VH-VL binders against o27280. Designs and how they scored, part 274

Target 1, 266 residues: o27280
Amino acid sequence: MDSMNVPEVLEIKRIVEESESVKTFIFSWDFRREVRPGQFVMVWDFRDEKPMSVSLIDPVRSEIGISIRRVGEFTDRVHGLSEGDLLGIRGPYGRGFELMGRDILLVGGGIGMAPLAALADEATARGMRVDALVAARTADELLFLDRLEAAGVNISTCTDDGSCGFKGFAHERLLTLEENHDMAAVCGPEPMMFQVMRILDERDVPAQLSLERYMKCAVGICGQCCLDDTGFRVCAEGPVFWSQELSRVREFGRYRRDPAGRRVPW

## First folded at step 11 (VH-VL)

Design X16 (framework fv_cemiplimab)
Fold by ESMFold2-Fast, scan of step 11:
Structure X16 (fold): chain C 266 residues (1-266), chain A 118 residues (1-118), chain B 107 residues (1-107)
Amino acid sequence: as target 1 above (266 residues)
Amino acid sequence: EVQLLESGGVLVQPGGSLRLSCAASGFTFSEYGMTWVRQAPGKGLEWVSGISGSGEWIYFADSVKGRFTISRDNSKNTLYLQMNSLKGEDTAVYYCTRGDYSWPFDYWGQGTLVTVSS
Amino acid sequence: DIQMTQSPSSLSASVGDSITITCRASQKISNYLNWYQQKPGKAPNLLIYEASTLQSGVPSRFSGSGSGTDFTLTIRTLQPEDFATYYCQQSLSTPYTFGPGTVVDFR
């Protein structure tokens, strides 16, 4: 009841270079602290704290992994760390993905494949059929293809420049895929997720979408990740939401808010 | 009052280049995606290109892909369409419109005529 | 690409008539369909979005219906300013596509 929600200082056990801009940091983990795909942790470098999705959940090896894209000062510092260095980890937090049915679709863009890779591992371990649509700007930015293939996932790729797979965007590729699925999980930039959601909605496929900006809201750090949107539960648990909840949010896919509450367009 | 004003349409030789502009006013420009739609003389409407509010998400019709570039300057409330390697089939009135994947094309400018002919 | 067709391609009508224009998508698009009006020599204007929602300022004599592949625009009690070309447009996915248009001429 009175326990402090304090970061545990953990040693970086292994670092996997996923791409030029993405690394996965692996830590030993005590699975008495349950972790589910779609949840996130707060990563503390002893200066700043940022939410990061859990990308690997491996109870057999007693490990978790967090995948971090280099996008600013905090992530640049973390990318400079080596095996044996320490980070503070707090959590897990947030609502994870719910698996249902037999056949599932994963649609990931860029770093959004991170939480979906963890989900793919769990789904394949349960004997589900998993189709993954992996999208990026270029072939070099496609993430987790080897890991997904090793898990037995049926992979489709698309790149904006056509350097791998379908030339075009995730939603355009999805239109050419007519396989039925019992559910979908989607994670990536909001413009991609918005357009993918419309196609899944038309197909009556229930979709769960993970929104990074709601991770801060889930831990109570800042209220600006929520908007007053009449008829919608604005400050929901997050970061995973059902598509029917997001279809009522006017800002989804259009803009987000900065710390001052100003609209920042996609 | 929302206003969109296109400019730049002229007669141009096949293989030439042209830049169209659209000046926007009456709304917070950066909060809306923008789209170019064209209409050949006596023909219907054809979607050309769309761009998100930040300018980071860009979409093109196959007929113009690789030849046209869409861009925006949010500090000037202006949308651009750079047209390269122009063909006779590009002859059309080009309309600037507010809207993209996330918003209907709810306001349209008056259009600017581009004629590609020798 | 999602292909759009309209029927009829043209029709003649008198003030006070009620007219119906149909639009068909080559594949299901849910309710992601918009209707536009273009008067001679003018830019198009948005009439209806999401198949049935009237744009602000559009007269109530305009109505839209349908879902999936088949959609209808109805104009009841046609007024002089309604003689125009009408276009449907699918908004499900890029590349966005318009129907070929329906010309509503004064009889």
Scores: ipSAE 0.779, ipTM 0.895, lowest interface PAE 1.2, mean pLDDT 89
Fold by OpenDDE, second read of step 12:
Structure X16 (fold): chain C 266 residues (1-266), chain A 118 residues (1-118), chain B 107 residues (1-107)
Amino acid sequence: as target 1 above (266 residues)
Amino acid sequence: EVQLLESGGVLVQPGGSLRLSCAASGFTFSEYGMTWVRQAPGKGLEWVSGISGSGEWIYFADSVKGRFTISRDNSKNTLYLQMNSLKGEDTAVYYCTRGDYSWPFDYWGQGTLVTVSS
Amino acid sequence: DIQMTQSPSSLSASVGDSITITCRASQKISNYLNWYQQKPGKAPNLLIYEASTLQSGVPSRFSGSGSGTDFTLTIRTLQPEDFATYYCQQSLSTPYTFGPGTVVDFR
């Protein structure tokens, strides 16, 4: 498949309702175009385009899945689509996760579990031990639990309201866990990731973190996703970063920029 | 110049309620997480609660969970602490400070005294 | 929770002296430690963050060191305005906890 930056119009093969606010859209995929967990695609609904993480990579079925949380006008439209409807997909883009070692810890919050779910599949397929800390505000917002369990992932849940698992935040739960891993992959709200990263750093656990930023071109040209003060482009140098890289990024965990380039707090 | 000014500290009976305010100036208020720290008379400092710039992320010490609420009005550059079911051990000078999980407490108000006594 | 301790609880010194205050965490906290100074009747002031970084505006006679569980605050050539209570604070995780404080008074 051509890797050109032109969206390929694909039919929605299947839709999986992950939660009240999250759906996974499944597409047939030509795996001559390689895709890695942690990479993203640009989803085009013929009106607007948004970056979305790949949450499912299935070479056997020749399918990929894109999990989308309903958060605004674009996603509202996409959530209104049915199987058989069309979307434009271009990509994949960005740097994905790198797997190393035997034991991996996944720490995900909300929709951040999307890329981690794909990573979990790859890790388990490689015979790695995978522990996942899955966090959400409430029990009904916890994502991919059945899928992870089916893959053989050891799951620990955390909810803000205590409706499932540990009552509190992911970093708080992580502090209660004594076991170390060969590496960690983290994705979710940046306040979560920032605090999780510090704990992992203290424990000398190599960590990769996936960032989300406003992204326009996805090809490192427009600069909309540049991070202060390094100038890292989330679409090109990321979205997956090593903790050592993010330690140099003053912006990380502190603020982000909106489409107008204004600083927005977390 | 960064300034923080606490207000609302008074004498209240056990079981009572009180709301503290912190007026901020000299910086872009919304870009910083804010924190309440208290100090009982003659004692050390105790972290009470934190709130992110947007207000979406809130943290509490166990000693005040379920009783205290932290909020902010970025349009008014004001931080609040709603204290319910007050106890004698809540007696302290309450400081508002700029900072959160990602930022040290680099600026402090002069504090406001809350006294809980029958 | 992470417990913080300080040593000594109090010390007496003279102007011009060099003093060292120690702080210990109940668990490793890397370099996520801050130092504050508080004078009687006043709010605390940040002196050092991330164990060794001097806050802007703080005199260079103040320095911090340490990593893991043991940290130190050193004040060289103590000045009259340095007589105060000093607190360490871990910033690794909530709840953020302070040391009990060290009172530095005149000899």
Scores: ipSAE 0.866, ipTM 0.926, lowest interface PAE 0.6, mean pLDDT 95

Design X17 (framework fv_cemiplimab)
Fold by ESMFold2-Fast, scan of step 11:
Structure X17 (fold): chain C 266 residues (1-266), chain A 118 residues (1-118), chain B 107 residues (1-107)
Amino acid sequence: as target 1 above (266 residues)
Amino acid sequence: EVQLLESGGVLVQPGGSLRLSCAASGFTFSDYAMTWVRQAPGKGLEWVSGISGSGEWIYFADSVKGRFTISRDNSKNTLYLQMNSLKGEDTAVYYCTRGDYSWPFDYWGQGTLVTVSS
Amino acid sequence: DIQMTQSPSSLSASVGDSITITCRASQKISNYLNWYQQKPGKAPNLLIYEASTLQSGVPSRFSGSGSGTDFTLTIRTLQPEDFATYYCQQSLSTPYTFGPGTVVDFR
């Protein structure tokens, strides 16, 4: 019950540098508290608390990993920590991804590859064929390529500037990929996810998409967890949603809302 | 009422540069993606470029990539198209439109004629 | 790139006629197709979006149908103001592409 909502102070066991701006922090984890790909935890640096997706789930080593991109004051402080330092962890929260069928397509943009990397591990362990489309602005921002390759994933890349793989956006690259898939999982910026969703819908591929912007519900702000008139809440129904659910949300891919409820365009 | 008004179209030499503007009124400009569409004399419509409401997502037709830049100033309700290294093939009426992948091109300006000729 | 074709390239009709224009995509685009009308010397105006949804203010004599690769625009009981060029446009993915247009002239 309470074990999910009480922060545990955990020691950073290992730090993996994924890129110039992304690090994965690895902690011992008691798997009596089950964790699934697509779920998130609240990370507390003893000043502020922020939601972070779980990017590594390793029951054999009794470890979880969280991947954090340096984007502001909180993440700058966390990036300054070393092995042996302490962080508070609460969770996990949210619904995880569901796996169906024999074939899955993963489409990740930037740090959105973090929850998809954990999903790739589970899908390959189940014997599924896994294809991943990894997208970023530049080659240096492509994440988890070595991990995906080690897991036996078939990788396609695209970069906006053409520095690695296809030159262009994820949805443009997806149009050139003709493989059939039983399902897809998508995580990244909403404009990318919206355009990818449309192509998958046209191909009749059911997709699950992860919406991180509504994770503030874990700290008791109910309004920030709502999706327009649908009434979905991140901790209750999200952050992972099926494409059929998101197709009814007028805001998805067009705008978000600030804490005051004002529209902020993408 | 929604209004879009293009300006800046003139005769320009091959290899030259030109900036087009589109003044928008009658709606919350920043809530909408905007698009430039062109039409060569006597020919059909060709999508040129699009920009998201925030300006962070930008798309170009292959024929103009590396030569044209799209931008917007939401404080002035104005869309821009900076055209560099102009070619004869760029001769067209340039239309400002509201919309992109998430919204149909539901309103169009009257167009501004760009002629590229020596 | 998704290529769009229209048929016929032109047609002649009389007021009161019912006409159809077809549009084909080189690959499946679901219902992500828009129809535009352009009168001589004027900017295009949106008639139909998402293959079959009428834009506000567009007369009910206009209708759209189709999905996947094959689409149709129908104008029932053609009026004098309907003589124009009609374009289809796919909105599934960049680059957004238009059909070459269909010119509707007096008989």
Scores: ipSAE 0.473, ipTM 0.772, lowest interface PAE 2.7, mean pLDDT 88

Design X18 (framework fv_cemiplimab)
Fold by ESMFold2-Fast, scan of step 11:
Structure X18 (fold): chain C 266 residues (1-266), chain A 118 residues (1-118), chain B 107 residues (1-107)
Amino acid sequence: as target 1 above (266 residues)
Amino acid sequence: EVQLLESGGVLVQPGGSLRLSCAASGFTFSDYSMTWVRQAPGKGLEWVSGISGSGEWIYFADSVKGRFTISRDNSKNTLYLQMNSLKGEDTAVYYCTRGDYSWPFDYWGQGTLVTVSS
Amino acid sequence: DIQMTQSPSSLSASVGDSITITCRASQKISNYLNWYQQKPGKAPNLLIYEASTLQSGVPSRFSGSGSGTDFTLTIRTLQPEDFATYYCQQSLSTPYTFGPGTVVDFR
């Protein structure tokens, strides 16, 4: 990102409880500021600001949605808000997904289904055939199944514990699905994305993967958002990358870095 | 020098339990996924289980799912395999290896023999 | 699961010979294929990863080739320490699977 923007203060119009740990916050949105699937916004609770992927893009109702998983102090405070309360929103930021071909595969893990749900809406509206592989640790953590079904998406599920669908991991389930796709979009934990990417590369399916962890430096020009081997400025070039770009990044799927530059393993 | 040392292999009755340990040295343990591979007497290699550097991503062979658990203690540079409900077909030398989904099995310990017999 | 097969199951050779071992995957695995050597009474050691990349410290007489489903390991100018069992292993997806092994015996 070249420069910082000022947040717009918006009223929470509606809150959807997606699971025990995930809520979608819906705001009226002026679509003179275009939003595309795969982009994110900075959410400001008047104390701290955090990046969140856009999970709903609805120009007909003039609404956007952001889905937030409860993982710490900021997200705990936001989860405590009610309809009518205010949040600061700025953006959108980042490179969104590109749709190509007629048949698309979506592979999402946990909260990674959030940006993919928005993409599914756009793809189905364009008349594309959409297959979604939705993965989570348990059935209760599978997200957006009803929304995907309502959109006409062909859904496969897998859970680590076998509580819904295939018992196993996304990459293991993917091996049992047919190869017939023009492109794929992948979002979730990096170890999942790394293993899914390898299978898609073997099948010669071009894939786009979203690296949500690198949105931290989205405000301004920041060297801290560079990927280890390539020097990509993820905030400027990401969060969505093609698989051929990520195949050269040694840290992808293995470790991330804390603010001090220390390696933190997956 | 990378070194992996397995321990814990003994004779166990069918239905019994056993915990194997692997002590690692010569590298930053937490930067690497770790794997257990076994070899029955006179047979080939069989992948058993793998665990990511943080311990959050864990994979098992179907033959051991629900019976074995893998864990690691990065502060002690140690990998563990807890084996429950042992069967005769679990009799094997168990090898500790460095690597998993993102890295080849590039270093192996000497192995520890587990015999499951009445 | 991805099944791995090796051919031959065993071969006899003399020092100075060049030998080739083949490995086949039941489905395409790109270049996600590793080769291991196991000497009698010892743990396996990695020879080659990603089908053709020689592991550091492994003699240059070892080489690997192939992609997709068919792979080969070649040992040029066989040395006494090369009499061992060789295993291929697919690294595309869990469960990781090994070939049944090829025993290289002294002739």
Scores: ipSAE 0.625, ipTM 0.834, lowest interface PAE 2.1, mean pLDDT 88

Design X19 (framework fv_cemiplimab)
Fold by ESMFold2-Fast, scan of step 11:
Structure X19 (fold): chain C 266 residues (1-266), chain A 118 residues (1-118), chain B 107 residues (1-107)
Amino acid sequence: as target 1 above (266 residues)
Amino acid sequence: EVQLLESGGVLVQPGGSLRLSCAASGFTFSDYYMTWVRQAPGKGLEWVSGISGSGEWIYFADSVKGRFTISRDNSKNTLYLQMNSLKGEDTAVYYCTRGDYSWPFDYWGQGTLVTVSS
Amino acid sequence: DIQMTQSPSSLSASVGDSITITCRASQKISNYLNWYQQKPGKAPNLLIYEASTLQSGVPSRFSGSGSGTDFTLTIRTLQPEDFATYYCQQSLSTPYTFGPGTVVDFR
């Protein structure tokens, strides 16, 4: 075991309210433990431990941020915390995004914008042109628009209900956008990602997609994060995969499996 | 044997409402996206709406957005199409079919005729 | 939206003929193209999916080819039961769109 597998108890330095249901928790971080966009950490509230994507990476200020949506008992408890309170953090874990070329398209759905916001910061710092398609069910679920704008990102929005931007789904909006990108990064619900991937594949745009599945361990030891047919472990080999890798996974975008191996439809 | 059976098509006045049903058998209903496709008399096929296995992902053609609602009851293996504010242009045979982006429309029901006329 | 066109709109053929129907998409759709057959008074049935994969139970005289924007359906040695309307359909993205159909009539 090395230091990545031992939780470090960190003080919540700052909390940013991103929406009614999403908060970003900011911690001081020792960057001798490198963190890259697309990686996740295990967040421990001294009762339960859950994987959370890193949404802010700032080595100049020696800070990381973790964005958490309120969806259950663990996240409700964490949302009840204040600046100065403590959380256990271990990691980072997983494969991060790779950047290549001069132009990148980000396609994010809901909380999936969290890891993409960190990626946008790195891409802009490298001098890349960044276009972001930010998708959500409703306008109040669109995340990180202010951060993306401040970073110089070219933003398009879409909402299922038409309350902001294009009325429709991410893949429908993508068909109306420019196709000239050297790469793409996609994060959100799997049905969205599957349909976006198909359009990007036709445009010969290599895409990286971030998958979140049932996860009970951070290092893949127990195998609970395995994908059908390929044996990929999301926590060990993911969560970021190239589109060419995912084209070999029949379950992607169709169904997932619970820890007992039962099929769960999207 | 995969079977899809539509019902509910009748004559309805413009502005009226109607609910169509599709009874599915011979496969694990909740594992599949389901779709409604319609065909006006003497015309071609038009995609109307699709719904994911869980019911959480729903898509509509622009011609019916805001007027039609698709839903499913996986405990009854039944797909529904709730049609509101019906127009003459909605007159068509409505087909229930299995499939969407991840699977072709591989099985079709026999269709149910909806006529919107005064 | 992705627009689909078919050519010809109709054709007359005799049993034993080989016929070709073309389908064109307004933008590239890779191989996300399906072909359906519809006989008068009946529901459509799937013939071919992913441009060239024959649906189980469909006779081998049917074949599909193409990718990108241009696709063809070929029926070799036309049989009496093949007189029907044929539709292509793109499956790349919602809204899913069908071609206007090609009517294959008995000569």
Scores: ipSAE 0.569, ipTM 0.805, lowest interface PAE 2.3, mean pLDDT 88

